# Designs tried in a protein design chat: VH-VL binders against p08169r482to628. Part 32

Target 1, 147 residues: p08169r482to628
Amino acid sequence: LLCGVSDGKQRFDLSALARHSELEQNWEAVDGSQREAEKKHFFINICHRVLQTGQARGCPEDAAVCAVDKNGSKNLGRFISSPTREKGNIQLSYSDGDECGGGQKIITNITLMCKPGDLESAPVLTTSRADGCFYEFEWRTAAACVL
Below, E stands for the ipSAE of ESMFold2; O stands for the ipSAE of OpenDDE; V2 stands for 0.75 times the mean of E and O plus 0.25 times the DockQ between their complexes.

## First folded at step 19 (VH-VL; framework fv_namilumab)

Design y3 (at its last look DockQ between E and O 0.70; V2 from the best seeds 0.77)
Fold by OpenDDE, look of step 19:
Structure y3 (fold): chain C 147 residues (1-147), chain A 120 residues (1-120), chain B 107 residues (1-107)
Amino acid sequence: as target 1 above (147 residues)
Amino acid sequence: QVQLVQSGAEVKKPGASVKVSCKAFGYTFTDYYMHWVRQAPGQGLEWVGWINPNKGGTRYAQKFQGRVTMTRDTSISTAYMELSRLRSDDTAVYYCAREPWYSYGFFDSWGQGTMVTVSS
Amino acid sequence: DIQMTQSPSSVSASVGDRVTIACQASQYIRSYLNWYQQRPGKAPQLLIYAASSLQSGVPSRFSGSGSGTDFTLTINSLQPEDFATYYCQQSWKIPYTFGGGTKLEIK
């Protein structure tokens, strides 16, 4: 699997968002829509499994996206597909997460949008489907800009 | 007042199983993970594992994988630890201890301990 | 697994003394380090969490410092009830692991 994408002559390298060392921290998504009692924490590692450290220490080993709440940790998807270019943005799809009912497994999509000069902003949760089977994040980052 | 009350001392033969209980008082049982930590006589502390009381999810130390089972009954705010195929080096005081569900992983309350003796 | 090394294993001191206990992690654990006190025949009690945060109800003579791999528990002006065994514990990774303990005895 590649941690980047090529579209014609345009190349994108997402390696700056990947966390490989336990000296680094997972990305934590922003979600301002939940009540404190129902608050979930989302940890993301773009081209690598979530580091099982700190608040993500209970996350499943194979999760690239992990949710942590009062009920425990859930695998929201694995990094088993390379990034693609769609509608001028970069699309990441994580599948084969935990079972969420009816034999369906959780899927997470992340849309990366180019924001020149910004490698520090966090991803934002934009969709959490009521059945718990689907999540979407938007992430404005310089990593999504053409090299 | 927060209080964890454990079951009484146990004496078992090698190869047997033991099940220790830990009843929680004075707080919302489901807001904390329940951990188990043991201490052999005159020795230090050893982490056994944890259970999330909400969905019953568990994590065990590899040393105990296949021999330990942690369960809970939320209706009576009680956690259980069962250890099977006991051997002499399992002799220890076993503690339950609570951890807030989203924290730095500290144990802010402990049970009084349960002495488990394994001898022929 | 992360190994936690405490030093010294034992220390003798007098009431009113200042005592420092060291805890070293085999790898980086940020501030995920907690300190406990265990009196003879009793369960451990939390003193410090997150390396330097004082647990509610614990006397201010106890303090924790450090980050990364090296941590210190300091007890200022020892009181009679402080003679006990102290443990550090990391929660950075599973499994949680404890230091070997430091027994603080009366000189």
Scores: ipSAE 0.918, ipTM 0.954, lowest interface PAE 0.4, mean pLDDT 96
Fold by ESMFold2, look of step 20:
Structure y3 (fold): chain C 147 residues (1-147), chain A 120 residues (1-120), chain B 107 residues (1-107)
Amino acid sequence: as target 1 above (147 residues)
Amino acid sequence: QVQLVQSGAEVKKPGASVKVSCKAFGYTFTDYYMHWVRQAPGQGLEWVGWINPNKGGTRYAQKFQGRVTMTRDTSISTAYMELSRLRSDDTAVYYCAREPWYSYGFFDSWGQGTMVTVSS
Amino acid sequence: DIQMTQSPSSVSASVGDRVTIACQASQYIRSYLNWYQQRPGKAPQLLIYAASSLQSGVPSRFSGSGSGTDFTLTINSLQPEDFATYYCQQSWKIPYTFGGGTKLEIK
């Protein structure tokens, strides 16, 4: 698997966002719930499984995105496909997550948008489907810019 | 006001099983993971595993995998740990201990302990 | 698994003394380090969580410090009730692991 995409004219590489070491931290997002007991915490890695450390210590081994809430930890998708170009942006689609009903498995899409000069940004949750089977994040980052 | 009350001491023979209960009082049972930690006589503390009481998800230390089962009954705020195929080196005090579901992984309340003695 | 090494394994001290107990992790654990006191015949009790945060109801003579791999529990002005065994515990990775303990005895 590749941590980038090329469409013949432009080349992109997301590897600067990957976290591999115990000294690094997963990227994080929160669902914006006002009640602490109802909050869902998301731990995200790029082109790599989440680091099973700290608040993500209970996350499933193969998750590339993990949700932690009062009910426990869930695999929201694995890194099993390379990034693609989608409508002028870069998309990572993490699939084959935990079961979420009706034989379905959770899928998470991350849309990465070029923002020159900013590698310190964070992903933002934009969609959490009511059936719990689909999640969507947006991420403005210099890592999504043309090489 | 928070209290964890465990079942009484047990004496078992090698090869048997034991099931220890831990009843919670004074807090919302489903806000906390329940852990089990054991202590052999004169020795230190050893983590056995946890259960999340909401969905019943468990994690066990590798050395207990296949021999331990953790369950709960939320209607009576009670957690259980069953250890099978007992050996003499399973002789220990078994503690339940709670951890807030989103925390630095600390045990802020402990049961009184249940002595399990395994001898032939 | 992360091995936690405590030192010393025992210490003899008098009421009023200052005691320090060291705890070393075999790998980086940030501040996911907790301290417990266990009096003879009793369950452990939480003293310090997240390396340096004092649990509610614990006297201010107890303090914790450290980050990464090296941590210290300090007890200032020992009291008679402080003679017990002390354990550190990491929660950075599963399985949670404890130090071997430090027994604090009267001199």
Scores: ipSAE 0.825, ipTM 0.918, lowest interface PAE 0.6, mean pLDDT 93
ESMFold2, look of step 19: ipSAE 0.810; ipTM 0.914
ESMFold2 (binder alone), look of step 19: mean pLDDT 94; pTM 0.958
ESMFold2 (binder alone), look of step 20: mean pLDDT 94; pTM 0.955
OpenDDE, look of step 20: ipSAE 0.749; ipTM 0.911

Design y4 (at its last look DockQ between E and O 0.88; V2 from the best seeds 0.85)
Fold by OpenDDE, look of step 19:
Structure y4 (fold): chain C 147 residues (1-147), chain A 120 residues (1-120), chain B 107 residues (1-107)
Amino acid sequence: as target 1 above (147 residues)
Amino acid sequence: QVQLVQSGAEVKKPGASVKVSCKAFGYTFTDYYMHWVRQAPGQGLEWVGWINPNSGGTRYAQKFQGRVTMTRDTSISTAYMELSRLRSDDTAVYYCAREPWYSYGFFDSWGQGTMVTVSS
Amino acid sequence: DIQMTQSPSSVSASVGDRVTIACQASQYIRSYLNWYQQRPGKAPQLLIYKASSLQSGVPSRFSGSGSGTDFTLTINSLQPEDFATYYCQQSWKVPYTFGGGTKLEIK
């Protein structure tokens, strides 16, 4: 699997968002929609499994996206597909997460949008489907800009 | 006042099983993970595992995988730890301890401990 | 697994003394380090969490410092009730692991 994408002559490298060392921290998504008692924490590692450290220490080993709440940790998807270019943005799809009912497994999509000069912003949760089977994040980052 | 009350001392033969209980008082049982930590006589502390009281999800130390089972009864705010195929080196005081579900992983309250003696 | 090494294993001191206990992690654990006190015949009690945060109800003579791999517990002006065994514990990774303990005895 590649941690980047090519579209014609345009190349994108997402490696700056990947966390490989336990000296680094997972990305934590922003979600301001929940009360503290019901709050979920989302950890994301691009092109790599979530580091099982700190607040993500209980996350499943194979999760690239992990949710942590009062019920524990859930695998929201694995990195088993390379990034694609769609509608001028970069699309990441994480599948084969935990079962969410009816034989379905959780899927997470992340849309990366170019924001020049910004490698520090966090991803934002935009969709959490009621059945718990689907999540979407938007992430404005310089990593999504053409090299 | 927060209080964890454990079951009484146990004496078992090698190969037997022991089940220790830990009842929680003075707080919302489901807001904290319940951990188990043991201490052999004159020795240090050893982490056994945890249970999430909401989901029943567990995580055990590899050393105890296949021999330990942690359960809970939320209706009576009680956690249980069962250890099977006991051997002499399982002799220890077993503690339950709570951890906030989202914290830096500290145990802010402990049970009084349960002495488990394994001898022929 | 992360190994936690405490030093010294034992220390003798007098009431009013200043005592420092060291805890070293075998790898980086940021600030996920907690300190406990265990009096003879009693369960451990939390003193410090997140390396330097004082647990509610714990006397201010206790303090924690450090980050990364090296941590220190300091007890200023020892009181009679402070003679006990102290343990550090990391919660950075599963499994949680404890130091070997430091027994603080009366000189």
Scores: ipSAE 0.904, ipTM 0.949, lowest interface PAE 0.4, mean pLDDT 96
Fold by ESMFold2, look of step 19:
Structure y4 (fold): chain C 147 residues (1-147), chain A 120 residues (1-120), chain B 107 residues (1-107)
Amino acid sequence: as target 1 above (147 residues)
Amino acid sequence: QVQLVQSGAEVKKPGASVKVSCKAFGYTFTDYYMHWVRQAPGQGLEWVGWINPNSGGTRYAQKFQGRVTMTRDTSISTAYMELSRLRSDDTAVYYCAREPWYSYGFFDSWGQGTMVTVSS
Amino acid sequence: DIQMTQSPSSVSASVGDRVTIACQASQYIRSYLNWYQQRPGKAPQLLIYKASSLQSGVPSRFSGSGSGTDFTLTINSLQPEDFATYYCQQSWKVPYTFGGGTKLEIK
């Protein structure tokens, strides 16, 4: 399992975004675009499970993305697939999250786009499917730039 | 006026079970996790676990896993903690305490405590 | 689990004194540190949350400081009602854990 992609000429490495130690923080996003819904907080790691600390202390052990709201914490997908090149960007697809009805399990996709000079950016929630089974984030970051 | 009112003191034999209740007043019951914290006579405070009153989801300290069950009844704003296979070192005051569902993990209101005595 | 060590375990002091109580975590907890006061025969009461934020209704003579692993509760100008036991508590990681307590007695 790799935390990067290569097409032979260009190499990309996302490992700088991975949070491994208790001194580090998960990446965070909120669902500020959902006017009618309760506030939902997202904790995100790259190529690694969420650190179960701070506001994410109740997150499931194996989640790579975790949602926290009034109902508790939920696994939005695990790191079980390497990142891929998708339409000129880099995509991480986290799967095998918690059950969300009809035998389905939650999937979260993160699309990472190169933004030179921005090392401390944050992911932004772009999709929260009404059935609760799919989430999508976009992330403009220098870490997604060619090596 | 926020208040957590617990059930009365109990005396039990080793091997028995005890169920303590905690009724909430003056706030939205489902906006807060309910925690249980115990204090043996002359000793400090020990976290037992929590329940989310919306989902019913629980988390227990490892030493209580398998002996503790936390439940709630949202229709009467009441949380419960049941501890089974009691032994003498379970003698303690058991407190319920609330934590806002998204917070720095503090207990901003506590019940009055329920003394549970386990003796042969 | 994160061990919380309080010092001193007990203090004798007079009304009007300034008292400092230390709390040390066995690992980094950022500012996820809370302080409680427990009077004899009573439930604990929240004094300070997030290391330094004063709970509503708590007198300003109480203050908290610290981050990381080392934290301090300070009581300026002790009053008769301040003689109690004080506990720190971390919430960085489950299980939540408490310090052993500091008993503040009148001299």
Scores: ipSAE 0.765, ipTM 0.895, lowest interface PAE 1.0, mean pLDDT 92
ESMFold2 (binder alone), look of step 19: mean pLDDT 94; pTM 0.955

Design y5 (at its last look DockQ between E and O 0.93; V2 from the best seeds 0.86)
Fold by ESMFold2, look of step 19:
Structure y5 (fold): chain C 147 residues (1-147), chain A 120 residues (1-120), chain B 107 residues (1-107)
Amino acid sequence: as target 1 above (147 residues)
Amino acid sequence: QVQLVQSGAEVKKPGASVKVSCKAFGYTFTDYYMHWVRQAPGQGLEWVGWINPNSGGTRYAQKFQGRVTMTRDTSISTAYMELSRLRSDDTAVYYCAREPWYSYGFFDSWGQGTMVTVSS
Amino acid sequence: DIQMTQSPSSVSASVGDRVTIACQASQYIKSYLNWYQQRPGKAPQLLIYKASSLQSGVPSRFSGSGSGTDFTLTINSLQPEDFATYYCQQSWRIPYTFGGGTKLEIK
């Protein structure tokens, strides 16, 4: 697997966003919920499993995105497919997450958009499908810019 | 008044199984993970594993994987730990301890302990 | 697994003394370090969580410090009731692990 994509004339590399060291922290996304009992905490890595440390210590192995709430930790998708070019942006699709009903497994898409000069922004949750089987994040970052 | 009340002491022979219970009082059972921690006589503390009371999901220390089963009955606010294929070095006091579901991983209340003695 | 090393294994001190107990993690654990007191024949009791946060009802003579791998529990003005064994515990990674304990004896 690659942590980048080439689209003929252009090359992209997301590896600067990958967190490998236990001194580093997973990326975290905000949830719009205002009630603590209903809050979900999202832990995200890029091209790598979530670091199973701190508040993500209970996350499943191989989760590239993990949600934690009072019911436990869930695998929201694994890094098993390389990023793709998607209409001027980069898409990373994490699949084979936990079961979510009807024999389906959770999928998470991250759309990364070039924002020159800003490497340390955060992903933002944009879609949480009602059946619990699909999540979508947007992320404006310099890492998504052409090399 | 938060209280965790465990079942009484057990004496078992090698090869047997033991099931220890932990009944919770004075708090919302499903707001806390239930952990099990053991202590051999005169020795330190050893984490066995946890159960999430909502989902029933468990995590076990590798040493116990395949021999321990943690369950719960939310209708009576009770957690259980069963340890199978007992051997002499399983002789210990077994504690239940609660941890808030989103915390820095501390045990803010403990059961009184259940002595399990394994002897031939 | 993260190994937790406590020192000393035991200490003898007088009432009124200041006692420090060290706890070292085999790898980085940020501030995910908790301290417990265990009196003979009793269950452990939480003293300090998150390296330095004092649990409700614990006397202010107890304090914790440290981050990363090196942590300290300090007892100022030791009291006779402080006779006990003290354990550190990390919660940075599963499995949770404990230090070997420090037995505090009052001279």
Scores: ipSAE 0.775, ipTM 0.903, lowest interface PAE 0.9, mean pLDDT 92
Fold by OpenDDE, look of step 19:
Structure y5 (fold): chain C 147 residues (1-147), chain A 120 residues (1-120), chain B 107 residues (1-107)
Amino acid sequence: as target 1 above (147 residues)
Amino acid sequence: QVQLVQSGAEVKKPGASVKVSCKAFGYTFTDYYMHWVRQAPGQGLEWVGWINPNSGGTRYAQKFQGRVTMTRDTSISTAYMELSRLRSDDTAVYYCAREPWYSYGFFDSWGQGTMVTVSS
Amino acid sequence: DIQMTQSPSSVSASVGDRVTIACQASQYIKSYLNWYQQRPGKAPQLLIYKASSLQSGVPSRFSGSGSGTDFTLTINSLQPEDFATYYCQQSWRIPYTFGGGTKLEIK
């Protein structure tokens, strides 16, 4: 699998968002919609499994996206597909997460949008389907800009 | 006042099983993970595992995988730890300890401990 | 697993003394380090969490410092009730692991 994408002559490298070292921290998504008692914390590692450290220490080993709440940790998807270019943005799709009912497994999509000069902003949760089977994040980052 | 009350001392033969209980008082049982930590006589502390009281999900130290089972009864705010195929080196004081479900992984309250003696 | 090494294993001191206990992690654990006090015949009690945060109800003479791999517990002006065994514990990675303990004895 690639941690980047090519579209014609345009190349994109997402490696700056990947966390490989134990000295690094997972990305934590922003979700301001939840009450504290019902709050979910989302940890993301773009081209690698979530590091099982800190607040993500209970996350499943194979999760690239992990949710942590009062019920524990859930695998929201694995990094088993390379990034694609769609509508001028970069699309990441994580599948084969935990079962969410009816034999369906959780899927997470992340849309990366180019924001020049910004490699510090966090991903934002935009969709959490009521059945718990689907999540979407938007992430404005310089990593999504053409090289 | 927060209080964790454990069951009484146990004496078992090698190969037997022991089940220790830990009843929680003075707080919402489901807002904290329940951990188990043991201490052999004159020795240090050893983490056994945890249970999430909401989901019943567990994580055990590899050393105890296949021999330990942690359960809970939310209706009576009680956690249980069962250790099977006991051997002499399982002799220890077993503690339950709570951790906030989202924290830096500290134990802010402990049970009084349960002495488990394994001897022939 | 992350190994936690405490030093010294034992220390003798007098009431009013300043005592420092060291805890070293075998790898980086950021600030996920907690300190406990265990008096003879009693369960451990939390003193410091997140390396330097004082637990509610704990006297201010206790303090924690450090980050990464090296941590220190300091007790200023020892009181009679402070003679006990102290443990550090990491929560950076599962399994949780404890230091070997430091027994603080009266001189």
Scores: ipSAE 0.906, ipTM 0.949, lowest interface PAE 0.4, mean pLDDT 96
ESMFold2 (binder alone), look of step 19: mean pLDDT 94; pTM 0.957

## First folded at step 20 (VH-VL; framework fv_namilumab)

Design aa1 (at its last look DockQ between E and O 0.91; V2 from the best seeds 0.85)
Fold by OpenDDE, look of step 20:
Structure aa1 (fold): chain C 147 residues (1-147), chain A 120 residues (1-120), chain B 107 residues (1-107)
Amino acid sequence: as target 1 above (147 residues)
Amino acid sequence: QVQLVQSGAEVKKPGASVKVSCKAFGYTFTDYHMHWVRQAPGQGLEWVGWINPNSGGTRYAQKFQGRVTMTRDTSISTAYMELSRLRSDDTAVYYCAREPWYSYGFFDSWGQGTMVTVSS
Amino acid sequence: DIQMTQSPSSVSASVGDRVTIACQASQYIRSYLNWYQQRPGKAPQLLIYKASSLQSGVPSRFSGSGSGTDFTLTINSLQPEDFATYYCQQSWKIPYTFGGGTKLEIK
């Protein structure tokens, strides 16, 4: 699998967002205006499984996206597909997460949008489907800009 | 006032099972993970595992996998730890201890401990 | 598993003394280090969490410092009730692991 995508002469490399070392931190997004005990925390890695350290220490080993809440940790998807380019943005789809009913497994899509000069901003949760089977994040990052 | 109250001392034969209880008072039982930590006589502390009282999900130290079972009864705010196939080196004081589910992994309240003696 | 090494294993001191206890992790654990006090015949009690945060109700003479692999518990002006065994504990990775303990004895 590639941690980038090519579209004609345009190349994109997402490797700058990948966290490989336990010296690094997972990307984190938080959902909700609830009290802390009711919040849901999302840990995201790019082209790599979530580091099972810190607040993500209970996350499944193979999860590229992990959700942590009062019910525990869930695998929201694995890195088993290379990024693609769609509508001028980079699309990353993590699939084969935990079962969410009816034999369906959770899928998480991450849309990366070019934001020149910004490699520090975190992804933002934009969609959480009611059935718990689908999540979407938007991420404005310099890594989504053409090389 | 937060308080964890454990069941009384146990004396067991090798090969037997023991089930220790830990009743929580003074807080929302399901907002905290319940951990179990043991301490052999004159020795240090050893982490056994935790249970999420809200979901029933558990994580055990590999050393105890297959022998330990952690459960809870939310209706009475009680956590249980059962250890099977007991052997002499399981002799220890067993503590329950709470941890906020989303925290830096500290135990801010402990039970008084339950002495489990395994002897022939 | 992450190994936690405390030093010294025992220390003798007098009331009013300043005592420092060290805890070293076998790998980087950021600030996921907690300190506990255990008096004889009692359960452990949390003193410091997140390496340097003082637990509510704990006297200010206790302090924690460090990050990464090396951590220190400091007790300023020892009081009689401070003679006990102290443990560090990492929560960076599962399984949680404890140091071997430091027994603080009265000189």
Scores: ipSAE 0.890, ipTM 0.946, lowest interface PAE 0.4, mean pLDDT 95
Fold by ESMFold2, look of step 20:
Structure aa1 (fold): chain C 147 residues (1-147), chain A 120 residues (1-120), chain B 107 residues (1-107)
Amino acid sequence: as target 1 above (147 residues)
Amino acid sequence: QVQLVQSGAEVKKPGASVKVSCKAFGYTFTDYHMHWVRQAPGQGLEWVGWINPNSGGTRYAQKFQGRVTMTRDTSISTAYMELSRLRSDDTAVYYCAREPWYSYGFFDSWGQGTMVTVSS
Amino acid sequence: DIQMTQSPSSVSASVGDRVTIACQASQYIRSYLNWYQQRPGKAPQLLIYKASSLQSGVPSRFSGSGSGTDFTLTINSLQPEDFATYYCQQSWKIPYTFGGGTKLEIK
């Protein structure tokens, strides 16, 4: 699998966002609940499974996005497809997550948008579908800019 | 006050199974993971695994995988640990201990311990 | 698995002494290191979490320090009730692992 996309003349590489070693940390997002018992914590890696360390230590081994809340840790999708171009942005679609009802498995899409000069930004949760089967994050980052 | 009360001591033969209970008082049972930690006589502490009382989800140390089962009954705020195919080196005090579900992985309350003796 | 090494395994000290106990992790664990006290015949009790945070109700003569791989528990002005065994424990990765213990004995 590739951690980038090329459409002939333009080339994109997301590898700077990948976290591989114990000195690094997963990317994080929170769903904004006011009470600790209601909070959902998201641990995200790019082109790689989440690191099972620290607050993500209980995450499933093969999750590329993991949600942790009072009900446990869930696999929100695995890195099994390369990034694609989506109307000027880059999309990672992590699929084959945990079961979420009706024979479905959880899918998470991350839309990465070029923001020159800012690699240190964080993903933001934009969609948490009521059926629990789909999550979407947006991420403005220099890593999404053309090479 | 917060209290974890465990079932009484047990004596077992090799090859048998044991099921230890841990009843929680004074807090919301489902806000904490329940862990099991054992201590052989005169020895240190060994983590066995945890259960999330909300989901029933478990994680076990690899050493115990296939021999340990952790369960709970939320209606009576009680966690259980069952260890099968016992052998003499399973002789230990078994503690339950709670951890906040989102924390730095510390055990802020412990049961009194249950001695399990395995002898032929 | 992450191995936790405590030293010394035993220490003899007098009331009023300052005692330090070391704990070393076999790999980087940031500050996911907790300390417990175990009195004879009793369950362990939490003293310090997150390397340096004092648990509620624990006397201020106890303190913890360190990050990464090297950690220290310090007891200032040792009291008679402090004679016990002390364990460190890492929670960075599953399985959680404990140090071998440090027995603090009265001189």
Scores: ipSAE 0.781, ipTM 0.903, lowest interface PAE 0.9, mean pLDDT 92
ESMFold2 (binder alone), look of step 20: mean pLDDT 94; pTM 0.956

